VHH binders against F-box only protein 17 (Fbxo17). Designs and how they scored, part 15

Target 1, 286 residues: F-box only protein 17 (Fbxo17), of Mus musculus (Mouse) (q9qzm8)
Amino acid sequence: MGARPSRRQMTEARRLALTKLPPELLVQVLSHVPPRALVTRCRPVCRAWRDLVDGPSIWLLQLARDRSAEGRALYALAQRCPADADADADADGNRHDEFPFCALARFCLRAPFGRNLIHNSCGEQGFRGWEVEHGGNGWAVEKNLTLVPGAPSQTCFVTSFEWCSKRQLVDLVKEGVWQELLDSGQIEICIADWWGARENCGCIYRLRVRLLDEYENEVVKFSASPNPVLQWTERSCRQVSHVFTNFGKGIRYVSFEQYGRDTRSWVGHYGALVTHSSVRVRIRLS
Short names: E, the ipSAE of ESMFold2; O, the ipSAE of OpenDDE; V2, 0.75 times the mean of E and O plus 0.25 times the DockQ between their complexes.

## First folded at step 3 (VHH; framework vhh_lunsekimig_d3)

Design w06 (from v04 with T52D; at its last look DockQ between E and O 0.84; V2 from the best seeds 0.00; counts 0 for: unsure alone 64.7 < 65)
Fold by OpenDDE, look of step 3:
Structure w06 (fold): chain B 286 residues (1-286), chain A 121 residues (1-121)
Amino acid sequence: as target 1 above (286 residues)
Amino acid sequence: EVQLVESGGGVVQPGGSLRLSCAASGFTFDDYALYWYRQAAGIERELIASIDSGGSTNYVDSVKGRFTISRDNSENTMYLQMNSLRAEDTGLYYCAAEFTDEQWTSMYDYWGQGTLVTVSS
């Protein structure tokens, strides 16, 4: 009774069989593997597989499979992406080892298009991911007073009787949008924010979103300064939105900055409510 | 030095009118939102009127139709015309201007010393 090779031995035997494939065929086969599995399961198999996963060839084939208008536009840009993984070497030669992968691999892994690049946009995790300045009694996190449509959580950040501010710096390249893609002129950056006031206490709300270069210099800015919501005004969630188009070359970061206070100088957290902040990237179809 | 100076307060009978002024010095407020606050005895300061840099105005319901906020950028002065004054309008009235640092990292308000408005029979 011949011992049936264990499922592990069959998987190892299959892996070994695949290692004997010509590199060109192996690239084709591996291109059908999901991005996360390529990195976590295929890359550790052997040096040859690692080198293929770290190179652009597999990822280009993956991108080529999207036959949508957006996919075709992206693929055209991806073909122009320099294979040089070394572009993120700081001038001091310190490879920020965080992503040994090519820019295309990072893109496929992070899938930045359409994803909200703001972390903890509703305050579900407290103030994690936010740089916060506290006025009065400072920021708090509360449940939404009214339903905010499309929000991943029904929580919000609430300001106090003095100006409170919070900021999140989004690294677009770290999120998978490689620099040449940003510089292509085909990328749009969509921002949105939801804000409101308590019925019994008005608020002042301000939004500033800045596109920054690699040195964190401001290149372009959007500012929203809506009129204050005064006391006993209708409880409604309001939205601010903007799309950055044709913002030029050299953009690296999005600085998302929110400000709020109350109108009654009340002790506690009666100021502006903010939630469901978003930064999204999309490709513009020519 | 940035300064806001309120003037025009006084004693008036119910139904009377006053015009408050806020003169700014040390800066131009052309690009800033401006506010009138008031503080009655034993009550926290409340925003009653605002005017943005574009001239859009907003009022608390209690003063709506009676008070008018305006600005003269050429004189660097903001005004509050108060008509049909009531006893409940009595308080210290403060002028405020919204400011940001150069990098817009922080918001803050400049305040005047206030001017007293007393509505009494």
Scores: ipSAE 0.816, ipTM 0.938, lowest interface PAE 0.5, mean pLDDT 89
Fold by ESMFold2, look of step 3:
Structure w06 (fold): chain B 286 residues (1-286), chain A 121 residues (1-121)
Amino acid sequence: as target 1 above (286 residues)
Amino acid sequence: EVQLVESGGGVVQPGGSLRLSCAASGFTFDDYALYWYRQAAGIERELIASIDSGGSTNYVDSVKGRFTISRDNSENTMYLQMNSLRAEDTGLYYCAAEFTDEQWTSMYDYWGQGTLVTVSS
């Protein structure tokens, strides 16, 4: 059997052996560690490991491992449009943001592509995350009257007899889509919403989605202004969607703005229903 | 000052016709969705006809085929041609224009003061 190291000594020896690797091999090894473990377990090991986790190399290698068409396109873009390593740092290189890692780390941890960046998209958390303006009897949240395809929760927001509005501001950079990637010309921002009314009620629905610069000035706008529905006879909500492409440089925020009311001035919640709102980011492959 | 003024109301026999107009001042109609609402005694105002900035129209079933909404942006005026009038069409008719704040997400309507239509035998 021989003399056997303790489990603690084996763990320590493995850590120290890894820290003795040539830097290029250490980067390769660390690139196989899941993003959360890199920041919580690997970063504290020593200064060399901390510097690697705080830098771009291991994160670029993680991007390179996605060999799908989307992954290859993203890796190429990340190399062509690298994140500015000093964007969040002060003059001494210190980070002052609540997300202390480099932009590529943020991307890998947040995983923004394909994910719905609208929080509380169906009202499952009440109005959390939404800025609201209540008209008439205001907004309410209720269970969907019929299944909305693909919704993470079968709940919706309902409006009243005067205009109700609400919006959510999505910070794309905070969600992990670094500015140089947004500016690349190869990013699409996909938005969607589902709207309707109670059976045999009328509604008016409006959607405005604005792409804003870092100062929150409007740069690009999409509006949906369907004609009023004077009697809702459908058994399901309608979907509206749009893809922003070729939107130029300097975009940082998406302002997702919804409006609804009824057509009959009835007291209560008989206006437009809204649910399953989404903002998604993807790489353009065309 | 934004102002909407309806005119053209009056008393008619069943089967008769009226043409309502809504003149705007203080803004131009060009980009606005425009509406006619009807309020009968004892009930709330109800949207009966709409026309968007591109000229697309919509009507409640009870007036479809009898009423025609139109707009003349050069005269800043909207119209409602009402034919084959019925007693149920009696009420105050309001024009409205939908507005959204370009800087903020608020939505509201501008309203006229109403013009009375009475259909009596």
Scores: ipSAE 0.559, ipTM 0.838, lowest interface PAE 1.7, mean pLDDT 86
ESMFold2 (binder alone), look of step 3: mean pLDDT 77; pTM 0.765

Design w07 (from v04 with A33S; at its last look DockQ between E and O 0.72; V2 from the best seeds 0.00; counts 0 for: unsure alone 64.4 < 65)
Fold by OpenDDE, look of step 3:
Structure w07 (fold): chain B 286 residues (1-286), chain A 121 residues (1-121)
Amino acid sequence: as target 1 above (286 residues)
Amino acid sequence: EVQLVESGGGVVQPGGSLRLSCAASGFTFDDYSLYWYRQAAGIERELIASITSGGSTNYVDSVKGRFTISRDNSENTMYLQMNSLRAEDTGLYYCAAEFTDEQWTSMYDYWGQGTLVTVSS
C-alpha cells in the first residue's frame, strides 16, 4: 500500500515542477497569482522566482488584463515605467529597504486607485496617523451626532474652544502611485471632508489641502473657508470637496490639514466636528 | 504690533441703534475673516456675526435682521450696525480677526479689548 504523498509533498513537487519551466512561461503562470500571494508565497520559493517577482514583467501582464478604459490608460503608462528599482535610492545610497519591489509591483500590491489614502479618517483609532495640535481642551473623538453617509465608521473628531488643528501627510509614492505616473498629467487627486457643528454650539471650520514635492515644498493648494455655523443652527453634515487636475510634475505628498473651534468658548469639546476625510487618486481618461 | 480697537459702545434705550467700529492696526485684514463676539454678564462669549474675506456674512438668529456686519478694507475697519436694540443685547462686544501663519500651519485669533453696550430704559 504505497504511502500517498502528503499534500505538502505534492505542493512541493508541483513547486519543483514549476521551477523547471522556462522563465517566459513561468512569468505567464505567475501573472495569474494575486499580488499578495506573489510576494508572500512565490517570491520566497527560490532566487529565480524572487527575481521574476521583483521585476516588472509579471506585473505588466497583470495590469494588461484590465481591459477597462482606465486599465488601458494605466497599462500604457506602465509600459513607460523605467524598470530601474534604484530610483528610490536617496542621494546617500541608502536604499529605503522597505519595498524591494519595482514601482509596478508596489502599485499592484497597494492598489491606490479609488482607495482612501487617508488613515483613520473617522477617529476609530484615536489620533493614530494624525499630527495634532490641541487648543483649549484639545481634540476628542466622539460618536457622530448624525449619520454620515458612506463613512467607514460613525465616529468623528471634535475640536474645543480654541483653535485645534490636525494634519496627515500622504505619501503618494509610498501608497503605490509611482512618480512617473504622477508626472504623466493623467492623474487626478480627489479630496473630501465632512464637517459639522453641535446644535447648541456653533463652530468655525477650515480645510487646507496642499500638494507637495519631494522636499515638502508647496506646489499647489486648495483652501476652504466656509461661513461659521452659529449656535442653534440645524444639525447638518456638510461636505467640502475638490479635485486637483493638471497639477504639474514633481508632486509627492498630499498634506491634508483641518482646523476647527467652537463659537461659544465653552470648556470641553463643543467645536467643529470633522470626519470621513478622503484623498483618492484616479486616472483621467484622455 | 497687531492691534484691534473697538469703539462705539455706550448706553442706549430699547429700540435704539448703535454702530460699533473695529479698527485694525499693524496689519491689513483684507484677506482675513472677521468676527463680532459679545459677552453678557455671567455668560460665555458668543459669536454673533461674521464676515469672510470675500464679504459673505452670517448672523446668529437672535440678531438676524437687526444687526449688520460690514467691512471697509480701505479704512481697515469693520463695523457692526445694531438696530432695534434689546435689553438682552447688553454686553461687552469684541472684535476678532482670524489669522493664519504664512504656511497656514497654524490658525489663531486676534482680539480687541471690547466695547461696552448697555441697553436700558
Scores: ipSAE 0.609, ipTM 0.862, lowest interface PAE 0.8, mean pLDDT 89
Fold by ESMFold2, look of step 3:
Structure w07 (fold): chain B 286 residues (1-286), chain A 121 residues (1-121)
Amino acid sequence: as target 1 above (286 residues)
Amino acid sequence: EVQLVESGGGVVQPGGSLRLSCAASGFTFDDYSLYWYRQAAGIERELIASITSGGSTNYVDSVKGRFTISRDNSENTMYLQMNSLRAEDTGLYYCAAEFTDEQWTSMYDYWGQGTLVTVSS
């Protein structure tokens, strides 16, 4: 003999029932929610949900649900090499920084494995994200004359009659690869670049990729110094690539640095062309 | 201070030979790729030959088979042996080295003063 609850009252009672779940069950329920929804929709619900989203347990369960060989290796590694606790978290896990959340949360949100950590890799956004030095008439962006396999845009950067250089610094920890994971010995850093000359003008191309510590000091370097393209005989682009492995502890950044010019001192943009620059991180499998 | 000094230029008849030298100082010679450029009247200087720190060489077609670039790391000197010279080889010959600024992501060229080669009868 009671009044029938309104639709709004039943919805509120359902929300209260969910917030009363024991923490162990709530963690299991929330672990099925996509990472962005956890942060934007679940975290604000109440203090208990915020504490769970700010802690590691939900994120570990999310890693565990990837049953691929890569996912299982990552889960085992996350258990073996857990991230250090943030010094600014209070006892309730309340963090005053908007982002980053804990290291596992950043990993799940950023999803750094399997994607290119270089942004604007083909010049499709002009020079955004690149530290640039313009020699001669400087860098320009133009459409590719030859299809570059796998490039997200068929555009390239082109250099001039004096050295042009540009650099992008990748913060691996900010991209979600926490320091203990980097130090684990199980991470590889794969880099690649595509370059070439104009049909009717030769070029000189150089690549330097450095792995840097937290103070931005060089720890490991890869350099490519191919012979200049001096002749009008090549129309194809070329790929350079390298895999950093066994690089030890303390790596924080990747500095991706590329350089080009022409061989004929021609006014205009007749120097080396570069595009589809990449930095990718992967877990080693046996 | 980085310096590159060319020598060995002069006047020679068609079919003759010259050997150019580029003496280097002020840097770790062994580590750098080195270049010969040529500037003929009325055009910009053009790369004609290169040699890596490891000794690999590269030439434009117009000099291939006639010119030989080499380096002697013990003397900090690069050479260009020019054989079967032609009138179109007349020009100012420069040696060059490229450098990277370790503080910033930039690259520079260092140039010699040039040595004149004149091929005439």
Scores: ipSAE 0.525, ipTM 0.824, lowest interface PAE 1.9, mean pLDDT 85
ESMFold2 (binder alone), look of step 3: mean pLDDT 77; pTM 0.764

## First folded at step 4 (VHH)

Design s01 (from v04 with T100Y D101T Q103G W104D; framework vhh_lunsekimig_d3)
Fold by ESMFold2-Fast, scan of step 4:
Structure s01 (fold): chain B 286 residues (1-286), chain A 121 residues (1-121)
Amino acid sequence: as target 1 above (286 residues)
Amino acid sequence: EVQLVESGGGVVQPGGSLRLSCAASGFTFDDYALYWYRQAAGIERELIASITSGGSTNYVDSVKGRFTISRDNSENTMYLQMNSLRAEDTGLYYCAAEFYTEGDTSMYDYWGQGTLVTVSS
């Protein structure tokens, strides 16, 4: 049926009544609104609401509600977050990206903790998000016939008979992990990758994951160089994983770099298959 | 100049033994994975044995128990000890060392020129 005049009046009256609250009570009320709605619905209401959404207080109160050990540790670090910690903000406080809010707002909006920061982790969108180099017949994206637990898609990338490589650069600050939080010594960067080969085929697989500073200089590196598999007989892919801890200060990027090839010179895509690549961030308990 | 130089190939009777050597110059072996490939007439070139920088080894099933790959980092040399040789082991044997290109996503192998092994009576 059509719009009801009483519903519109009630909505407008509620919004107008909220603007009459003292700022400290308004912050408490707005802190219960989900992050996306704070930005899309609350911020446009008036300048006072805009100023509150652009500030840290609402976002700190949202973080305070996670009473887990991890949530309490994060909240303690968040209380020390500088108002100007976001390197993408200009001299007038205007950001040159799609998140023109404080660093805590970006964290809440992006929700980086536990989320996979690798995009297109299984090739479900072809090569989108990856910088690729094609050796031999190159990479192919194919249906994965091998079990990979928890994979969001049943697709994989498969290499040819010469070295193929692909890389993704994860910007941790743009994903919501502000610089002071990265520098705290309480952040763990958890990486994983799944690799294998076709039934009775062989592969060489390599993984290099680098933590880079703001200038993209290597600070810390993890390399996985498992023995070549000459004949794949397993019904599941193998996992490589690593956790970066105590990596120091100045880290901004994770460079996730995969390399693979066939153990034979077969024309086509009979080399390493890779899928379900992940970069996740979590807080270490003190 | 980076070089891998194979030696030790030759003609041997079935059931005989050969030891292949791969000497590296222009780089140090210690951090690199090293490989023996075989190319037989009418068959694609394939990896038959590998050794990691840590000394872990792997073999294709047809040579397992008969061939032994080893490395001597102090001599900058890799070996393939081949025992109980069969007619099907005849081929060109290549050593290879795995390298990466600094500053990009490229990898490549340095290859030796190959050494011929003929198993015939």
Scores: ipSAE 0.380, ipTM 0.746, lowest interface PAE 3.1, mean pLDDT 84

Design s02 (from v04 with T100W D101T Q103G W104D; framework vhh_lunsekimig_d3)
Fold by ESMFold2-Fast, scan of step 4:
Structure s02 (fold): chain B 286 residues (1-286), chain A 121 residues (1-121)
Amino acid sequence: as target 1 above (286 residues)
Amino acid sequence: EVQLVESGGGVVQPGGSLRLSCAASGFTFDDYALYWYRQAAGIERELIASITSGGSTNYVDSVKGRFTISRDNSENTMYLQMNSLRAEDTGLYYCAAEFWTEGDTSMYDYWGQGTLVTVSS
């Protein structure tokens, strides 16, 4: 519905005319610019524009324009976001100059709702983004010959005859979900993973997903321990999924941990296949 | 600290029965998945039976209907009841407990020392 400003239209923007507007009107005009363009095109124009982009007003106006039920619920929570909230502050409270300091800006830029927060979910980039422990012959990344519906790539990770594990730590605040939003009781964290084995092979597969506080202490845990399979005859992988809700206050990280091995001491990679791992966040409409 | 001790192995005639026990100490037994593995001379070690903390069981096809895995959480002991034994069942039987570490991503098995089962006339 209606044309969004193209990159070409933003590049051709009449910046000189815009800089002569009163601040209140400038905020309204800039609020129509997409988040990435606000940071890459508008923020560098002058100090006044930088101060506006680094502040909450433009981002609140953008959130106000999403008239969906989810958008309205988010807007109500965003209006209560503390002015001093900084999604990019380190443990000492120091800010990272390369990004806007406002938590609402981080949310809009990262767009975490519905997006898969797991990087390299199918092994399409090798082991990039994963912390890996290699048992036996280790993990391999291979073309997945087993159908996985909705997978973004037909690749998978496969384990050897000793336990292999890999982990990814998702920083929810750095992904844009500010602390007060996480603490609101209206956030759901949805996890999923797909696993299987080669035809006529067996495997043991385990998944552990932990919600951690700012100090990386475990607060809530989900573990999936399906029965080992001794002969895989399915033409598709099995899915494990879970939704974390009502997890309380102080959650910052999701630790996504996969484990697998073969049921035999076979040399090579005949153990658990894992692929299409996901961590997604959404707002509950109550 | 963790110990698994198997017992009950021996020599038995074809068609006979044996009950293996795996006594555990040094951990909260109730929370862990437990396994029986078998290794024959010149053959790879193979998972033959499993039992979850909730009591769900699984078996390799060659022992299904003949072997029964069970656990007694009050005695910290896992059992393998072996009926209708065949010459192919001869081997070293190992119990194992699957361990997750909470501070890191490491997973490992604690293994017992193994107990020998020989099925022959």
Scores: ipSAE 0.410, ipTM 0.752, lowest interface PAE 2.9, mean pLDDT 84

Design s03 (from v04 with F99V T100Y D101T Q103G W104D T105K; framework vhh_lunsekimig_d3)
Fold by ESMFold2-Fast, scan of step 4:
Structure s03 (fold): chain B 286 residues (1-286), chain A 121 residues (1-121)
Amino acid sequence: as target 1 above (286 residues)
Amino acid sequence: EVQLVESGGGVVQPGGSLRLSCAASGFTFDDYALYWYRQAAGIERELIASITSGGSTNYVDSVKGRFTISRDNSENTMYLQMNSLRAEDTGLYYCAAEVYTEGDKSMYDYWGQGTLVTVSS
C-alpha cells in the first residue's frame, strides 16, 4: 500500500497557521486524523502538537465516535483509564520506546479488538515469533492441502515422530488492552487452533492456553486433549476453540502452547498438522 | 523416575486371547493419557489403542471390536484385552505415556521395554 504525495505534504505556512489555534480547537481538529498519522506526521510538527498527541484527550475523542453498542461500552471504560497509565513499561518498569504512548494511544494504534494477536499463525514466516522445541526430526513448515477458513496463509506446521512443541507469549497490555480494561469483567479472550493429520497418517495433538499475571504466574488455563488420530483415509483439519470470560483481575499475558507427534514413529514429518492459531480479544456487552 | 513395565505377552493360537498389563510409577498416573503401540515384522511402529485420563478410548481400525484398553487408577495399571487374535497381531507391544514437566515446559515420551505377542498355529 502507498499514499498519494499530497496526502503526506504539510507546508511551513500551514503548520504555523494551525499552531495559532486555541488548544481546545486544536484537539478537535487533530482528533479527526487517523492514529498512525497523528504519531508519524502530527507529533513531529511542534511542541504543542507533541504534548497533545502524548496526552489522552485526542484518543478519547476518537473512541467517542464509534456509536455502536460495543463502541459506547468501550468509551465508558476508556473514560476511566488512568491518565498516568504507561502501556510501554515492561514488568520491571523499563521503557523501551522514546515515544511515551499513553494506554489509549496504544489501543488506537494497535487496534487489538478482533485482530489475531498470534504472530506467524500458519508458519508463513517459518518459525519467527515462536519458541520451538524439536523432537525427532523436529517441526517443518509445509503447504496445507486442506482449506482452513480465514487462514492468512495456506501453510501449516507439522511435527515429527517424537514430541514437538511451540509456544508464544501474548502481552495483552503491549497489544493495547490496558490493565483496567482487562480487569473490567467486560473482556473476552477468544482462542482457537486448527489441527489434523495427513492422508493415511495419524497424530497426537495437545493445546494448553494459560492466562498469566504480570509476573507470569498462571491464573487460569484451558487444556485440549482431543482423542489421537490413529489413521486418516483423507486429509482433515478440525478446530478447537475456547472463550475465557469472568477470569478476574490481574491478567496480563496469554501463553499459547502446542504439542504434537506422529502415532507411527516414522522418520520425517508425518505427525500433527497445526495452523491458524489465534488469540483475539473482544468486549462483552453487560 | 518414570517407569512403565509391560507383562502378559506370550504365544497363542489364532482365535485365542491375551491380556497385557502395564504397571506405571514415578508420575501422577490419573492425570495422563496412556497408549499401546505395536511393532510388527515388516510394519512401522504404530499406535493401536489409547485411553485418556477421563477414560475415553480410541483404536486403530484393524483392532476395533477385538481389543479393549482399560485403566485402573487405584493400581496405577493400564490393560489391553486382546480377543480373536490373528497372525497379523504378532509383534512387540509397547506401553507409552506422555508426561509434561512444568519446570522444563516440555512433554516427555516414556516407553516400556515391550512385551512379545506371537500368534501362530
Scores: ipSAE 0.021, ipTM 0.478, lowest interface PAE 6.1, mean pLDDT 82

Design s04 (from v04 with T100Y Q103G W104S T105K S106T; framework vhh_lunsekimig_d3)
Fold by ESMFold2-Fast, scan of step 4:
Structure s04 (fold): chain B 286 residues (1-286), chain A 121 residues (1-121)
Amino acid sequence: as target 1 above (286 residues)
Amino acid sequence: EVQLVESGGGVVQPGGSLRLSCAASGFTFDDYALYWYRQAAGIERELIASITSGGSTNYVDSVKGRFTISRDNSENTMYLQMNSLRAEDTGLYYCAAEFYDEGSKTMYDYWGQGTLVTVSS
């Protein structure tokens, strides 16, 4: 991290003048502070600043300043966000005390639009973040010798000779997409995955992506079942992608599930290569 | 119980033909990908032919143009028509059905017992 110019000590007179502003003017001033600094620097200053940062007004004003078509559409939806919307409540109504901010604050802090919500998308951290099922010799992580555009790491997962699977559950509300925004009909959920095989090897690859409600019940699904590749003449990867739109109300989670195996009963890891898995959210323009 | 039962194996002369059948009981084929595997002596078991639920087929190069996989969902049976048989086609032939268990969210293959095909003069 290191010392940043913005962490300079304020003069005592400027600090005291700022803390004595009327709430309406203080909201205006603080709304120009970036989201991370609002939480890490402004919130600890005093109770009045804490109460403002914990409330929705500052965050709504920040959203108002994005004048792109997407930003304007988001702002209209954000104005309808309930003041007591709780991004921390689970399906049983239990709050998670770890994040004390309103839903708009979480959106601004997490910045979910366009970001890959899959953790460890290429195996760069081993199997961290993934729930794995090992068949045969199981999954391995290896260097990816195939160019995959936009991949954050040159690594991939590879299956053995019996069915292997791995799954990740994305909590869209915890990633900052509040419930009423998900229910608006203006959110698209974009998924993608890259799959392939080693030179002179074959694989069977399957992808299932499910949109789940708050109780983890399946509401809608996408399945990709490409024809098995019985022999690759060279290392290569192919992309599968899908966009969920018009999925209705009550969606909370994306379950991203990969399945693969070798076409032969080899030893080791000569089956399906998977990498650069992604789940992204964006706003649809009317 | 779930079963796949193969039939049609036997001894044939080089250049001959055989038709293998795989009949399923305990489930229906309609939505499943189906496979023929071959295991020759001293060789690993290999997928040689596949057919998707939609009827799309794929083959290893060594059998392409000679073997034809097909399915009859109404009879709950899959076939492998083998023409222009060669000595190297000798082996155990297994049918398999790819199954997804919605409850456990896991992939399985149901396997037949295997049927022997011998190509000899």
Scores: ipSAE 0.524, ipTM 0.826, lowest interface PAE 2.0, mean pLDDT 84

